# VH-VL binders against q58428r495to569: the designs that were tried, part 15

Target 1, 75 residues: q58428r495to569
Amino acid sequence: SGGKDINYIEVNYEIKKGSLFPPGFVDCNENISYNDEVVLIKDDTFLGIGRALMSGFEMKKAKHGALVNIRNVKS
Short names: E, the ipSAE of ESMFold2; O, the ipSAE of OpenDDE; V2, 0.75 times the mean of E and O plus 0.25 times the DockQ between their complexes.

## First folded at step 3 (VH-VL; framework fv_regdanvimab)

Design e18
Fold by ESMFold2-Fast, scan of step 3:
Structure e18 (fold): chain C 75 residues (1-75), chain A 122 residues (1-122), chain B 110 residues (1-110)
Amino acid sequence: as target 1 above (75 residues)
Amino acid sequence: QITLKESGPTLVKPTQTLTLTCSFSGFSLTTSGMGVGWIRQPPGKALEWLALIYWDDDKYHTTSLKTRLTISKDTSKNQVVLTMTNMDPVDTATYYCARGEDIVATYYFDYWGQGTTVTVSS
Amino acid sequence: ELVLTQPPSVSAAPGQKVTISCSGSSSNIGNNYVSWYQQLPGTAPKLLIYENNKRPSGIPDRFSGSKSGTSATLGITGLQTGDEADYYCGTWDSYLSVYVFGGGTELTVL
C-alpha cells in the first residue's frame, strides 16, 4: 500500500470498522470512483480496506459526511 | 418490489441442528454493497443480531454464538441459509432475515421478512 | 448487557411529543451512524431512521433522529395511537465487529 497507482486513502488515526469522516482524512488517489474498493493506509502502513462513497476528487473537497465505508480492518 | 421470507422447521429438539432459509426477490446478492442478515427475538425480549453475509461472501457472526453459526448464500437461487448447531430451549425465538446495506456506511436493515417462529422443546 | 442502553418505557398523550434515548460508547454510536426501528405488536421491525437523521420513503416527518457524541435520540411529535410499538436503536460496534441493537423502548399512548 503506497504510491499513487493504487486506490489508496491516507488516514491520520487507527481505524475501526464503520465510517471514515473528513477529520480522519489526509489524502487519496484522485482516480478513485464511487463504489471502488479502497486501501486505507497510515504512514505507509496498511490498515484495512473499504468502499468509496464518492470520487477521490470529491473526498478532497468534502467538509462533512461519510467518505468511505470501512469494511475490513487488519488485526 | 423487495421481499424476503424465512422458511424452516417450527419445532426442533434439544441438541439438534436448526437450518433456516431466507428466500428473496427484487434484488441480487451479486450487487456490490448488498448483504442479508439474520436477527432473532425470543418471546417478550429484545432483538438480537446473529449473522450477515455480503455480496462478496464476506461473513460476520455474533461473538457469543460464533462457533454454533454458519451462514451461506446461493446467489443463483436468491437464498441465504443460516445453520445453528446444538439447539437449546433458550434458542426458542422468532427468526428474521433482513437486507443489509453496506454502501451507505450505516450498516442498517431496510427490508425485513415476516419472521418464522422456532420452538425448541423435547 | 450494557452495549446500547434505552429506557424500558415511555408514555404520553395523543398529540404530545416524546423522545427516546440510546446510549452507547465510542466504538459504536461514537464512531458509526445510528438507525431506529419500529416494531408494532406481532409484526416484523420496520426501518424508521437511518444515518442518524434520515427517513426512508413513507416515514412521516413526525419521526426524527439526532446524535451527539455517544448518544442518539429518536423524537416523535404529534403522537397517534398507531405509534404504540417497541422502538429499537441499532448500530455497528467497531471493537466487537458486530451489529448491536438497544434493549428496546415500549411506547404507550395514553
Scores: ipSAE 0.006, ipTM 0.660, lowest interface PAE 11.1, mean pLDDT 85

Design e19
Fold by ESMFold2-Fast, scan of step 3:
Structure e19 (fold): chain C 75 residues (1-75), chain A 122 residues (1-122), chain B 110 residues (1-110)
Amino acid sequence: as target 1 above (75 residues)
Amino acid sequence: QITLKESGPTLVKPTQTLTLTCSFSGFSLTTSGMGVGWIRQPPGKALEWLAYIDWDDDKYHTTSLKTRLTISKDTSKNQVVLTMTNMDPVDTATYYCARGEDIVATYYFDYWGQGTTVTVSS
Amino acid sequence: ELVLTQPPSVSAAPGQKVTISCSGSSSNIGNNYVSWYQQLPGTAPKLLIYENNKRPSGIPDRFSGSKSGTSATLGITGLQTGDEADYYCGTWDSYLSVYVFGGGTELTVL
């Protein structure tokens, strides 16, 4: 339950503004909807926020294309 | 050679259930990325996507017909079956099945069946 | 019904160039690859363009695709009488999790 209720997206790298692509994606809350504000995390550390470009369920299946627009990155 | 062929009744009465089978060869739904969709086209009208099933048994349906549509696969027979309940004359159309390779990521159908015409009439 | 906007018809003479537009929204064309399908009279649709601008094997280079923002365009150069067909764009809608087609464009070669 701890954090699973938020619109989290787990990534495997230190993010920059721009797009999240499938190679950088690890997992997410699959209840995320298109255009939702999402929280990007790595190893339980908050990295930044973005906007979902597809549902969380679709992100888990996608092999191409941008999954998230990364808007703000914690410095 | 990749081929798909639709089969099922050509005439259905209002309120009945339509069952269509897509039989295919040249690929398998055990292969990661593969899937089969159903598309229909009423006479003189545009293409309308109905449903899609992929290698992982994930199922997708058009929003307006979701409660009426069931899609399933039989991997051993190389078949995908579409069932549509409570048929109405407005459902009269040519029904196509088509192969999609990871439709969620690639967004196209590359091989299509010839289509089967279904008329809904009393 | 969710449908991408295409002109209902377009016409040109043999040897000319024609373009067919397809307009959608940020949840479909704006975020996803666009495909184009050709449907000759009495036949099943055939994939003509995929991933915005790629051609399947066997499709001549007279056919091209492009995408900008929430719109896509199919270009056909050197028009031939055999190009008379209905043309449909198609893509995935990430908001609704559905595949969506355009309303279709009837191409007449005069």
Scores: ipSAE 0.008, ipTM 0.712, lowest interface PAE 8.8, mean pLDDT 87

Design e20
Fold by ESMFold2-Fast, scan of step 3:
Structure e20 (fold): chain C 75 residues (1-75), chain A 122 residues (1-122), chain B 110 residues (1-110)
Amino acid sequence: as target 1 above (75 residues)
Amino acid sequence: QITLKESGPTLVKPTQTLTLTCSFSGFSLTTSGMDVGWIRQPPGKALEWLALIDWDDDKYHTTSLKTRLTISKDTSKNQVVLTMTNMDPVDTATYYCARGEDIVATYYFDYWGQGTTVTVSS
Amino acid sequence: ELVLTQPPSVSAAPGQKVTISCSGSSSNIGNNYVSWYQQLPGTAPKLLIYENNKRPSGIPDRFSGSKSGTSATLGITGLQTGDEADYYCGTWDSYLSVYVFGGGTELTVL
């Protein structure tokens, strides 16, 4: 559908301390900018908060390296 | 004032289970970003991280010893307990507990216990 | 083998400068803050540097840290006999979800 307006990042696993790498990445709002606070979700469930290490557009293209520093993980 | 102190010293026989308690004061292990880890150091050797438990009850263990290690906390007593099964003479070391800090990951340990000697011998 | 590599020893005379290196990978040093610990003989380790280059209260400014890519460096200027110790780097490995220490560097002041 048209226009997700939050700084979301969709992941495919239960997140933990550390970084999000490309194999765990599914999709994101490409308007995310470097150093933005981002919301990590899985199947529409909020999992936690992180800090973007690159733009959302760049995250969609990344083949390796850390995409997001994961800050807070919801219990 | 922040302090941590390990139980012991302890003499353990081969194949037995080690139990160490870290008692701390001056902080709460319910505060976001706080964790308590265990580190050991065999005589004359390097520091080896073993495990940690964080404010959210997430538990992390070193890969090589994961099946032998259990870590738990008792928030009401300000204690963290490490157990290690099937002790062997190579597990003889000084064992430290230490406080970690940071929401994203444990980047450093800022306060350390004095260390406790664990000797594994028959 | 070690995830973080340090030289096993370094030595210099009083008043000189030394640097201690710590080499890792993108999942640890490359993406995370590096810390340094000083361990005087017979004592528990003490946090010396955190967040790559910050000093805890009470640590003199002759101790400094830096990070470039997947490597970190501890610098010590104006060496004193009391600096004779083992020095360890440490950080989180985001891929393994573990804390890792370097193998340690023994500093002798002769």
Scores: ipSAE 0.008, ipTM 0.691, lowest interface PAE 9.0, mean pLDDT 87

Design e21
Fold by ESMFold2-Fast, scan of step 3:
Formats: sequence, C-alpha cells, structure tokens
Structure e21 (fold): chain C 75 residues (1-75), chain A 122 residues (1-122), chain B 110 residues (1-110)
Amino acid sequence: as target 1 above (75 residues)
Amino acid sequence: QITLKESGPTLVKPTQTLTLTCSFSGFSLTTYGMGVGWIRQPPGKALEWLALIDWDDDKYHTTSLKTRLTISKDTSKNQVVLTMTNMDPVDTATYYCARGEDIVATYYFDYWGQGTTVTVSS
Amino acid sequence: ELVLTQPPSVSAAPGQKVTISCSGSSSNIGNNYVSWYQQLPGTAPKLLIYENNKRPSGIPDRFSGSKSGTSATLGITGLQTGDEADYYCGTWDSYLSVYVFGGGTELTVL
C-alpha cells in the first residue's frame, strides 16, 4: 500500500463491497469528514476504498450503523 | 437453551410506578454484542420499543418516554429490570423482554419472552 | 414517535406470493440492517429475517428479505394458511440511537 494514508480507516477483517460496521472498525483519522473518500487498511495493507458515512470523530464513538460505504476492493 | 421470562404486577393504578423483571438463561450479558430490550404492545396496536441495556452497560430509551424509564442489569442473577414511573391507562399493554444481538452492528431481537400483560386502571 | 411505514394489511390466496414493504429514512433503513418479525395471533413475535435477507434456523426459504435505499421488502412465496399473522420490520436509528419498528402489516389468507 505504501503505509498509512491521511483518510485511513483500519479494519480487522478481509473486506468485501458493501458496508463497514462498527465490529469491523479498529481506528481512523479523526479529520475524516462526511462523504470523504477513504482508504481501508488492515495491518498496514491496503484493502480498498470507500466513502465515509459520518465524520472520523463520530466513527470512533459509533456502536451501531454503517460507517463506510465500501466501493472498491483490491483483488 | 435460550429463554427469557417477564415478571411483575398485572394491575397498576394511575400515577404508580411499574417495575418489571426479565429473567433469562442460556446467555450472558457480559458477552460482546449482547443486550436485552423491552418492547410493549397495547391491545390491538403495534410493537413499541422502550429500552435496551447491553454488555457494556450502555442504556438506550425511546425518546418519548425516556424521563419515565429506567433500565438496569444484574449480570450475576441474569436479570434486567425496567422501571416506568407515573403509569397511565394508555400504558396498558403486553410487555416483552427480548435478547438483542448486535454482533454485526445493528440490533435484532432473536429470542423473546412470552410477555406479561399490565393493566392500568382505577 | 418514530415508526417505519408499512401497509396496514395485505391479502392473498394459498399458493400465491405477497410482498410487504417497509419505508424509512437515511438514519435508519438507509444506514442499518433490517429485520422482520412474525407475530401469530396471541403469541410473542418471532424473528423471521435478520441482516436484510438472512433466515434463522427453522425459517423456510419461501420467506425472503431485501433492501434498497431507505426501503425494505419482505417476500413470502407459496403462501400457506399458517402464514396468517402480523408482520413487523425493525431496525436501528443511528441519529436518535433508538430501535424502531414498523407499524405492522396484517396478512390475511383468503
């Protein structure tokens, strides 16, 4: 991947197109804004890209609901 | 294996406080993703969610009734207690407790108690 | 009171198919998984569908669910007399931090 990007979201599983929910979420850049394009990573490996459904600050607090719409997954 | 059962008074007078207990078995409220919720149903009407308490002791209440509702848990007894103040005849309903599962980030209620009917009159 | 919109009633003959709609907003159905509950007369509700389209053990595959945008649909094929019940959709509302049920749909088998 080339390391941790500005709009990163760290996940704990191999992603598929669809939604990222709180149990799959580990951490993110708090400066992510609603509707930002985000990069999904696991253990410093780039997994894909998505669109934020809330701010990074809100994602860290969320217990329910979709956090990110996952658009593209690296094959 | 998994069971829930509601208990409490069947008759309540207006202005009194209702206390209902949900006793459960086959799971623990210390397990990640688990919660217990309360749902009521007035005769001939729709289901109305009231409150939920989860493994983290986070508490949620329906907006219209939140000042009247208190929910607590006793994990050693496998019990969840709902208290509702200032009872009114419109609160007459069957009250259910149910297990909420949130492992995939959205609660759903997979096991329900049989329900207990509470009548508010006089 | 926040309630998801369902038709009050639906009816069909045995062997036919029916669909029951459930409409909400971006903060509930649009952002979360939808569940469906079946309530037979005089009984507690039973989970019928979870995570939009998954069935618990013991639920036959003639029951199906789907979600598109801010709406969800329950489908029942091969309708049987024993399916006569009230059906409720339900989901979490992320904005209010509450669980919301639909108003319920009474299915009558003609």
Scores: ipSAE 0.013, ipTM 0.714, lowest interface PAE 7.9, mean pLDDT 87

## First folded at step 4 (VH-VL; framework fv_regdanvimab)

Design f1 (at its last look DockQ between E and O 0.12; V2 from the best seeds 0.00; counts 0 for: pae O 4.6 > 2, placed apart)
Fold by ESMFold2, look of step 4:
Structure f1 (fold): chain C 75 residues (1-75), chain A 124 residues (1-124), chain B 110 residues (1-110)
Amino acid sequence: as target 1 above (75 residues)
Amino acid sequence: QITLKESGPTLVKPTQTLTLTCSFSGFSLTTSGMGVGWIRQPPGKALEWLALIDWDDDKYHTTSLKTRLTISKDTSKNQVVLTMTNMDPVDTATYYCAREYYDFWSGSDAFDIWGQGTTVTVSS
Amino acid sequence: ELVLTQPPSVSAAPGQKVTISCSGSSSNIENNYVSWYQQLPGTAPKLLIYENNKRPSGIPDRFSGSKSGTSATLGITGLQTGDEADYYCGTWDSYLSVYVFGGGTELTVL
């Protein structure tokens, strides 16, 4: 499907396993649901896989709390 | 030196509205990363987080009490106000305000400085 | 039910070591920074540990914090009678969009 259907999260740094917090967040598909698998990208480059800790709509406005549990990082 | 102090009535009747004021000094809620939260503790019971208002005027409320709680700030007076409607004897507690410190670099969040607390009794 | 679970009480002798656990979930303990608060009898809570394992100025290094998975641990060595207090873990819960405290642990130094 198109870009809108992909559960992407754009970040501003090279990720590691752990947590994505708001300072590292750039943008995402707002239709992501809690506990969805998500694809983390930077500059259109795949970085890894995570699990959403809140909805994409909430991520876009969040200032408090981790957004994503980063489970797998591309080696 | 950073300080916070709670003020308001110490005795309210059931069904009344409680209004508590947190007056603070040594920081401003216009500073990014600063917030003020309210936490209560019934006698002999655990801490219960109630609400938070941050530098960007975003407001958060504990889910179970959301319809009863209102939080607001007056940054020119360095005050945060908590209003809790329809008070009940189970709401008897010590109410604390505390500074929330949010680190924009890490995303870390903590209540690093607390007021002394004010005890509110709800009695018929 | 409490979001964060702590043992209701722990006891140890002066000079001994004690640990206090805090159990949560992926949306809180695992992925968010954990803080610990000390509440001495009759006083307001005080920040003891932040960012999982960091101490504010004035907190002795015999207090330590750690985290593994969905569980966080406060460690206290060289116990003193002045350490008798209630201890609370706290963290943001990303799913609920609220801050949460554990149920508290009463430390008795016997």
Scores: ipSAE 0.524, ipTM 0.895, lowest interface PAE 1.7, mean pLDDT 92
Fold by OpenDDE, look of step 4:
Order: sequence, then structure tokens, then C-alpha cells
Structure f1 (fold): chain C 75 residues (1-75), chain A 124 residues (1-124), chain B 110 residues (1-110)
Amino acid sequence: as target 1 above (75 residues)
Amino acid sequence: QITLKESGPTLVKPTQTLTLTCSFSGFSLTTSGMGVGWIRQPPGKALEWLALIDWDDDKYHTTSLKTRLTISKDTSKNQVVLTMTNMDPVDTATYYCAREYYDFWSGSDAFDIWGQGTTVTVSS
Amino acid sequence: ELVLTQPPSVSAAPGQKVTISCSGSSSNIENNYVSWYQQLPGTAPKLLIYENNKRPSGIPDRFSGSKSGTSATLGITGLQTGDEADYYCGTWDSYLSVYVFGGGTELTVL
């Protein structure tokens, strides 16, 4: 569960450059703050890096809009 | 000062492969947030984004031409190369390379500096 | 192909205000920054607006950008003859992971 101790965001799809939206959001560290660098993961696999557009707490409640600005996607 | 310049053949025959090189200065593709993209513009038509390569060697391609496009970088030479296979007269256009700058704090990701473009004509 | 929708042309007299619309979808304009590019005749495009409404250095405040929902708008006040150009909006599409331009708008200064 070590990966859960960082600014992680768990997603349910293969992320793409741009933004993470609520439908693709699974879970995150609630301690994530606005503008934090975050790691996107799926099934404990690193997918990419982004910038939080809101707190982790807010992400869990968000129903629309971008949650994370994704600009680094692992090839 | 940041500059980009496209180079390559200006005349290509149908079915041949186009290879364009973007030589740039004033920035490095080893720097986080840096990217170089290719955009083309047929005569009298709109801009069309083709591909982008970033500092982490991630590559993005337009869906319609993905099978024909290859983008690569040589950071030591400050060059980005675009190859496009099976050229057709419809691919006649001015081809631009441009820098994309991503700012982590703002999320900015615009093409802020452009080359002058190189005109490629596909004709038998 | 995916394109952002712009009016093909707009025109106005010097000193007037014009607006150019750019319409897309949730996966592009709504949730990604929109940029605007100016292309003077016979020249390469130039970044005019970034992050929806910010101007690069050297761009006069006559140029403005805004975004609402799935649409963005470029505003030009105090229109000058030198503003006659093609204008393109652009943004990333998060669903396709591609950058997309609008169809372009030809601005004619009457």
C-alpha cells in the first residue's frame, strides 16, 4: 500500500494528455491540495503525472469538470 | 531568443516518404514542460495539428494520420524529425514546427513559438 | 476529423469591435485551456491568447479571450487594418489526446 502514501490518483482507464474527468476517477489521496503534483495510477501501475486542479477531498465529490491537468503520460 | 526552423524536401512524389526536420534553439527538449509539435496548412485552408513530442519522449499523433506519421527527437542536436509515409497530392501544404510550453503551475500549453514553415508540394 | 467550429469570416470597420467564436465539446474546450492564434497573410501563426484569456508579451489589450462551457470567444476592440488576418482557436482534446484547431476565421477590416 506504499503507493497510497503519496499524492496518488487512481483511475479506471488509460489516461491521455489533457484532463482527468470524474468518470475516469476512482480514488485519491484526500490530502492532495490544489496545484499539487499528482501521480496517476491504474491497478498499481504508474500511468502518468499531472497537476491537481482541486483538493483530493473535492475530487471525490466532483461530478463534472477537470480534476487533474495531465501532461505526462507514460508511453 | 527561441527559434525554430523547418527543413526538408520541398517536392515529393506520390507514395514517397516525407522527412522534415525541425531545428530549434533557445530551449531544450530535456527541460520539463517542453514540447515540439508539427502543424500543416494546405494552401488556403486551415491549420491542422499533426503530432507532438515532449521532454519525456511521449509522442502524440493526429488520429487520421497516425499510421503514416512518426515523430522523434534528438536532444543533443536540438532537432525533431517528422516522417510521413505514402505522400499524396492532398498532403501538399506548408509544414510548421512549433514549441509547446507547458507550465506546471498555470497549466499553460500553447504553441508559443513557431517556425516560418516549409512548403511541401506532392506532385508526380 | 475533430475540429473546433469557427465562423468562416467576420468583418468590421476600423475602430469597431469584433468577436470570433470557437465551439467544441466537454473533452476539449470546456476542460482545457484555449489558445488563439493570429496568422497574418503570408506569415506563420502567432500566439495571440493562451490560457483562455491571457496575452503574451507584446499583444495589446485590444485582444481578449474568454471561455464559457464548450465555447470560447476572441474579442478584438479598436479594430485596425493591421488586424486583418486569419484567427484560429486551439486546444487539447483529452479524450483523443490530440491537439485540435478551429477551422479558422478570416477577419476583414472594411
Scores: ipSAE 0.020, ipTM 0.794, lowest interface PAE 4.6, mean pLDDT 92
ESMFold2 (binder alone), look of step 4: mean pLDDT 92; pTM 0.948

Design f2 (at its last look DockQ between E and O 0.81; V2 from the best seeds 0.00; counts 0 for: pae O 2.1 > 2)
Fold by ESMFold2, look of step 4:
Structure f2 (fold): chain C 75 residues (1-75), chain A 124 residues (1-124), chain B 110 residues (1-110)
Amino acid sequence: as target 1 above (75 residues)
Amino acid sequence: QITLKESGPTLVKPTQTLTLTCSFSGFSLTTSGMGVGWIRQPPGKALEWLALIDWDDDKYHTTSLKTRLTISKDTSKNQVVLTMTNMDPVDTATYYCAREYYDFWSGSDAFDIWGQGTTVTVSS
Amino acid sequence: ELVLTQPPSVSAAPGQKVTISCSGSESNIENNYVSWYQQLPGTAPKLLIYENNKRPSGIPDRFSGSKSGTSATLGITGLQTGDEADYYCGTWDSYLRVYVFGGGTELTVL
């Protein structure tokens, strides 16, 4: 569906600027590519935007390294 | 007390395969958050990270040597094995194994305990 | 060609302070936790700093770490002759999916 085509990252916490690490990650669009702009969501609510530091496929299995550079948080 | 010790041949001929064993005690690779990595250091040169294997059997290898490296574990023996094919004189180095400690709260990791290293010379 | 760059050497007198820099990029230093390792002459490396600025048990508080942007810094105050060693920064690179070390910095205590 069209929702699955959006570069979304689902997280389990209220984000802040900085880095998303694996413990805060829930799910994502696996087709995200490195350097893509991504939208961060929690409970279907938009939280902010970031830049992917790896592919979505790798994010879903990663234990090491930050997944997203979080650049803007909804105010 | 946590310890790691490297073992294997100290002299290898060019083109041969090097097999190094890391034997450790005081922790288990069945414990979530534990891993073992390999790092080498040519004489007088910088540290070079080579590979890592973790508690879930996930494996990572330095990009430039990926096709030459294999890493595996035997958790019943508390051992990790590194195999490096097609050895060349430039691979002469001290090889270290080290414990990687992964923190599930922050997602951080570090090599917190190191072996003493084993020096491998590659020459004919 | 190094992913993480450090000055090759630094020096200072006993009792003085010194800083060692480590420069990287968005995919490593900026967004990932930085560790520092000390390697005394003829010995294996030892973890000195983890998670950017934390010390393991037994590391004195005169060793400190900090990070700003794509640069990390190891600080050493109250310099002692026993601090003569090589110092390495290390971190994951999210893009390359590997761990990387800096080129190392040789500290000389005059």
Scores: ipSAE 0.600, ipTM 0.906, lowest interface PAE 1.3, mean pLDDT 92
Fold by OpenDDE, look of step 4:
Structure f2 (fold): chain C 75 residues (1-75), chain A 124 residues (1-124), chain B 110 residues (1-110)
Amino acid sequence: as target 1 above (75 residues)
Amino acid sequence: QITLKESGPTLVKPTQTLTLTCSFSGFSLTTSGMGVGWIRQPPGKALEWLALIDWDDDKYHTTSLKTRLTISKDTSKNQVVLTMTNMDPVDTATYYCAREYYDFWSGSDAFDIWGQGTTVTVSS
Amino acid sequence: ELVLTQPPSVSAAPGQKVTISCSGSESNIENNYVSWYQQLPGTAPKLLIYENNKRPSGIPDRFSGSKSGTSATLGITGLQTGDEADYYCGTWDSYLRVYVFGGGTELTVL
């Protein structure tokens, strides 16, 4: 899918402005770097845009602290 | 009822290694979301976070003391051990262990239960 | 070492309201939930506020928390003599991967 070719973060909930934490995190592109703009998706649906607070690799391991600053939410 | 209790030497000589044990009950470090942290407080000073170990055996350390600190857990004994090498009089403090509860919905965490603390004095 | 900034002391008379500020940065306070801890003289700290503004069981509604930007605030209304204590803010820093406390605020009830 096209979404997996970008800086995507898959989440398991309906996001809102603020922060993404590990419980809401499902998967991401490991190529994401700190401060990158990222696309948040759920079930292949676009949810919003955020800024990465760590690399994608670190996100997959993180269990504490915010992963993404969610800037814009669709709808 | 959840309880934590610190144990170990109360007097350490400079350059020696401090080993503290946190014994807890009422929860398990095999349970997702559970962590145990160490916080110290020099006399009349602020709280200082030192380290944390969680249910997945992931470990976090304060940057300034990372090379001196080792944290480990024994799940079967409900114990967490903190070791700190090359102790100095500046490390004199009350040392607390506390449970960090991680919320699986919000992602919030806090130290919600604390031990009574143990006072460690570093002196020749 | 990273420390959140708090006023060293605040004071008020019984029945009055006080506020304690906690200042940090984007990587800690702005992006993460803030907790507050009360430490009565000679005792271990106690969780007072978590998730910016929520109270654990047993904490009266006289205590409140709020957050805006890189700053958090603890509010105490109807101040009582038993509220005399040190108060600490705390939060996770996403960039450094550490938990951090504030410098603490000594509350004196006049």
Scores: ipSAE 0.288, ipTM 0.861, lowest interface PAE 2.1, mean pLDDT 93
ESMFold2 (binder alone), look of step 4: mean pLDDT 92; pTM 0.946

Design f3 (at its last look DockQ between E and O 0.83; V2 from the best seeds 0.00; counts 0 for: pae O 2.8 > 2)
Fold by ESMFold2, look of step 4:
Structure f3 (fold): chain C 75 residues (1-75), chain A 122 residues (1-122), chain B 110 residues (1-110)
Amino acid sequence: as target 1 above (75 residues)
Amino acid sequence: QITLKESGPTLVKPTQTLTLTCSFSGFSLTTSGMGVGWIRQPPGKALEWLALIDWDDDKYHTTSLKTRLTISKDTSKNQVVLTMTNMDPVDTATYYCARGEDYVATYYFDYWGQGTTVTVSS
Amino acid sequence: ELVLTQPPSVSAAPGQKVTISCSGSSSNIENNYVSWYQQLPGTAPKLLIYENNKRPSGIPDRFSGSKSGTSATLGITGLQTGDEADYYCGTWDSYLSVYVFGGGTELTVL
């Protein structure tokens, strides 16, 4: 493919505006950087938009603290 | 009852290594969501969080002191140990251990020890 | 320097109300739960507020917490001389992966 590097975060639940915490996290693009805009998905379905509160590499290891500030949720 | 108590030397010379032990009862560090943290307070100054170890053996250290701090636990003895290398007079403080409870993957410290005062001099 | 900023001191008369602010950022106060600690003179800190606005058992309802954006506020009404203490906010910082305290606020009841 064309190498599109989308900042995705996969979650395991129906999100709401606020914070994504580790129990709801499934996987992400490891190359996300702090403060990047991110796309939240579940089972390949778009759920909303947020901002990363840490790198994607750190998200995959994190046990504590909010990972993403979820700013918009699909109606 | 949940209790925590700090123990260790109260007087340390510059460059020496400080080892403090937190002995606790009324909870176990094998319980998911539990952690024990260390906080210090120099005389007349603000609280400074130093380190925490959780039930899953993950360890966290304040950024500025990360290379000087080691934290470990012995869950069978209900103890957490903090080691701080290369002590300096500016490290003179009261050192507290406290239980961290993880609410939705974040901490707050609900039970504190009485603290132990460590002086670094001479 | 300080990650969380508090006023160094506040004061009010007995029976009055005071608020203590705690200013941070998106990676800490805005998106993580805020706690407040009371430290009476010569004693260890004590948890006063957790999860932004909840009180542990034994803390009277004249202590309250709230937050908006990157700022949190401790409210104390019906001030008593026994409330003279240092007050600290605290929260997790997601970017730094550490816990942080504010610089503390000395409350004087005149």
Scores: ipSAE 0.541, ipTM 0.895, lowest interface PAE 1.7, mean pLDDT 92
Fold by OpenDDE, look of step 4:
Structure f3 (fold): chain C 75 residues (1-75), chain A 122 residues (1-122), chain B 110 residues (1-110)
Amino acid sequence: as target 1 above (75 residues)
Amino acid sequence: QITLKESGPTLVKPTQTLTLTCSFSGFSLTTSGMGVGWIRQPPGKALEWLALIDWDDDKYHTTSLKTRLTISKDTSKNQVVLTMTNMDPVDTATYYCARGEDYVATYYFDYWGQGTTVTVSS
Amino acid sequence: ELVLTQPPSVSAAPGQKVTISCSGSSSNIENNYVSWYQQLPGTAPKLLIYENNKRPSGIPDRFSGSKSGTSATLGITGLQTGDEADYYCGTWDSYLSVYVFGGGTELTVL
């Protein structure tokens, strides 16, 4: 809800530094562009930040391959 | 036991369309995570990925040949078909089909056919 | 054509260790799992390493894989004559939505 104003990516797991893959992907802002900084959230909770490896639109369709490079995880 | 086997013509004339069939056993393309890809290798050259079709009928093609390639599957027959239009002598190669395993959302090819050599010549 | 960069050839004596590098970019190697394939002369490729560093059944632990940044490395210890082959790295490119192989490395056992 609150993340809709930013380049948010909703995930369904506790993330760690590395790659976000489709199995952990729930939803995202479609206006995300390649190489954008993104915010990872779960249940409206901030989890970390990453870099988009494709557009948000493509992320929603992707079945495999890394979607986001997760750079920082909130401790 | 997982097996794959390529079949089709071994000689094609320039401008003709190549149709190759991959017949496989030991797995099903109805199983999540399963895919079948095509890879070719010109004589003395490197492997070149061509296309992949997965269990959900999603299709992926190498960019350089996208307009020439078509991949399809017949799940009931355990077959995947690759068509390549407007063949040229440069397309002469050994063509492999291979099982793509999607674990943790990344494919690798763990089982390969023996390959079929296709020569494009007048 | 997108191709991962490998050295064209490497060589070493039996019993030695060799490494084969595979260089890519952030859209492929850095963020996606890398696989390695061995192709013996006149044969189809065989999966050697998957998910950066995992070995399929039947692959001896002399073969190892690693990844750092935009590069992956295949290590072969205790080199044997039977290891003479071509080796290819491969991975998915997220940006292009394609699978990509390296240019291949010819390993010669001296």
Scores: ipSAE 0.386, ipTM 0.878, lowest interface PAE 1.2, mean pLDDT 94
ESMFold2 (binder alone), look of step 4: mean pLDDT 92; pTM 0.948
ESMFold2, look of step 5: ipSAE 0.531; ipTM 0.896
ESMFold2 (binder alone), look of step 5: mean pLDDT 92; pTM 0.949
OpenDDE, look of step 5: ipSAE 0.082; ipTM 0.808

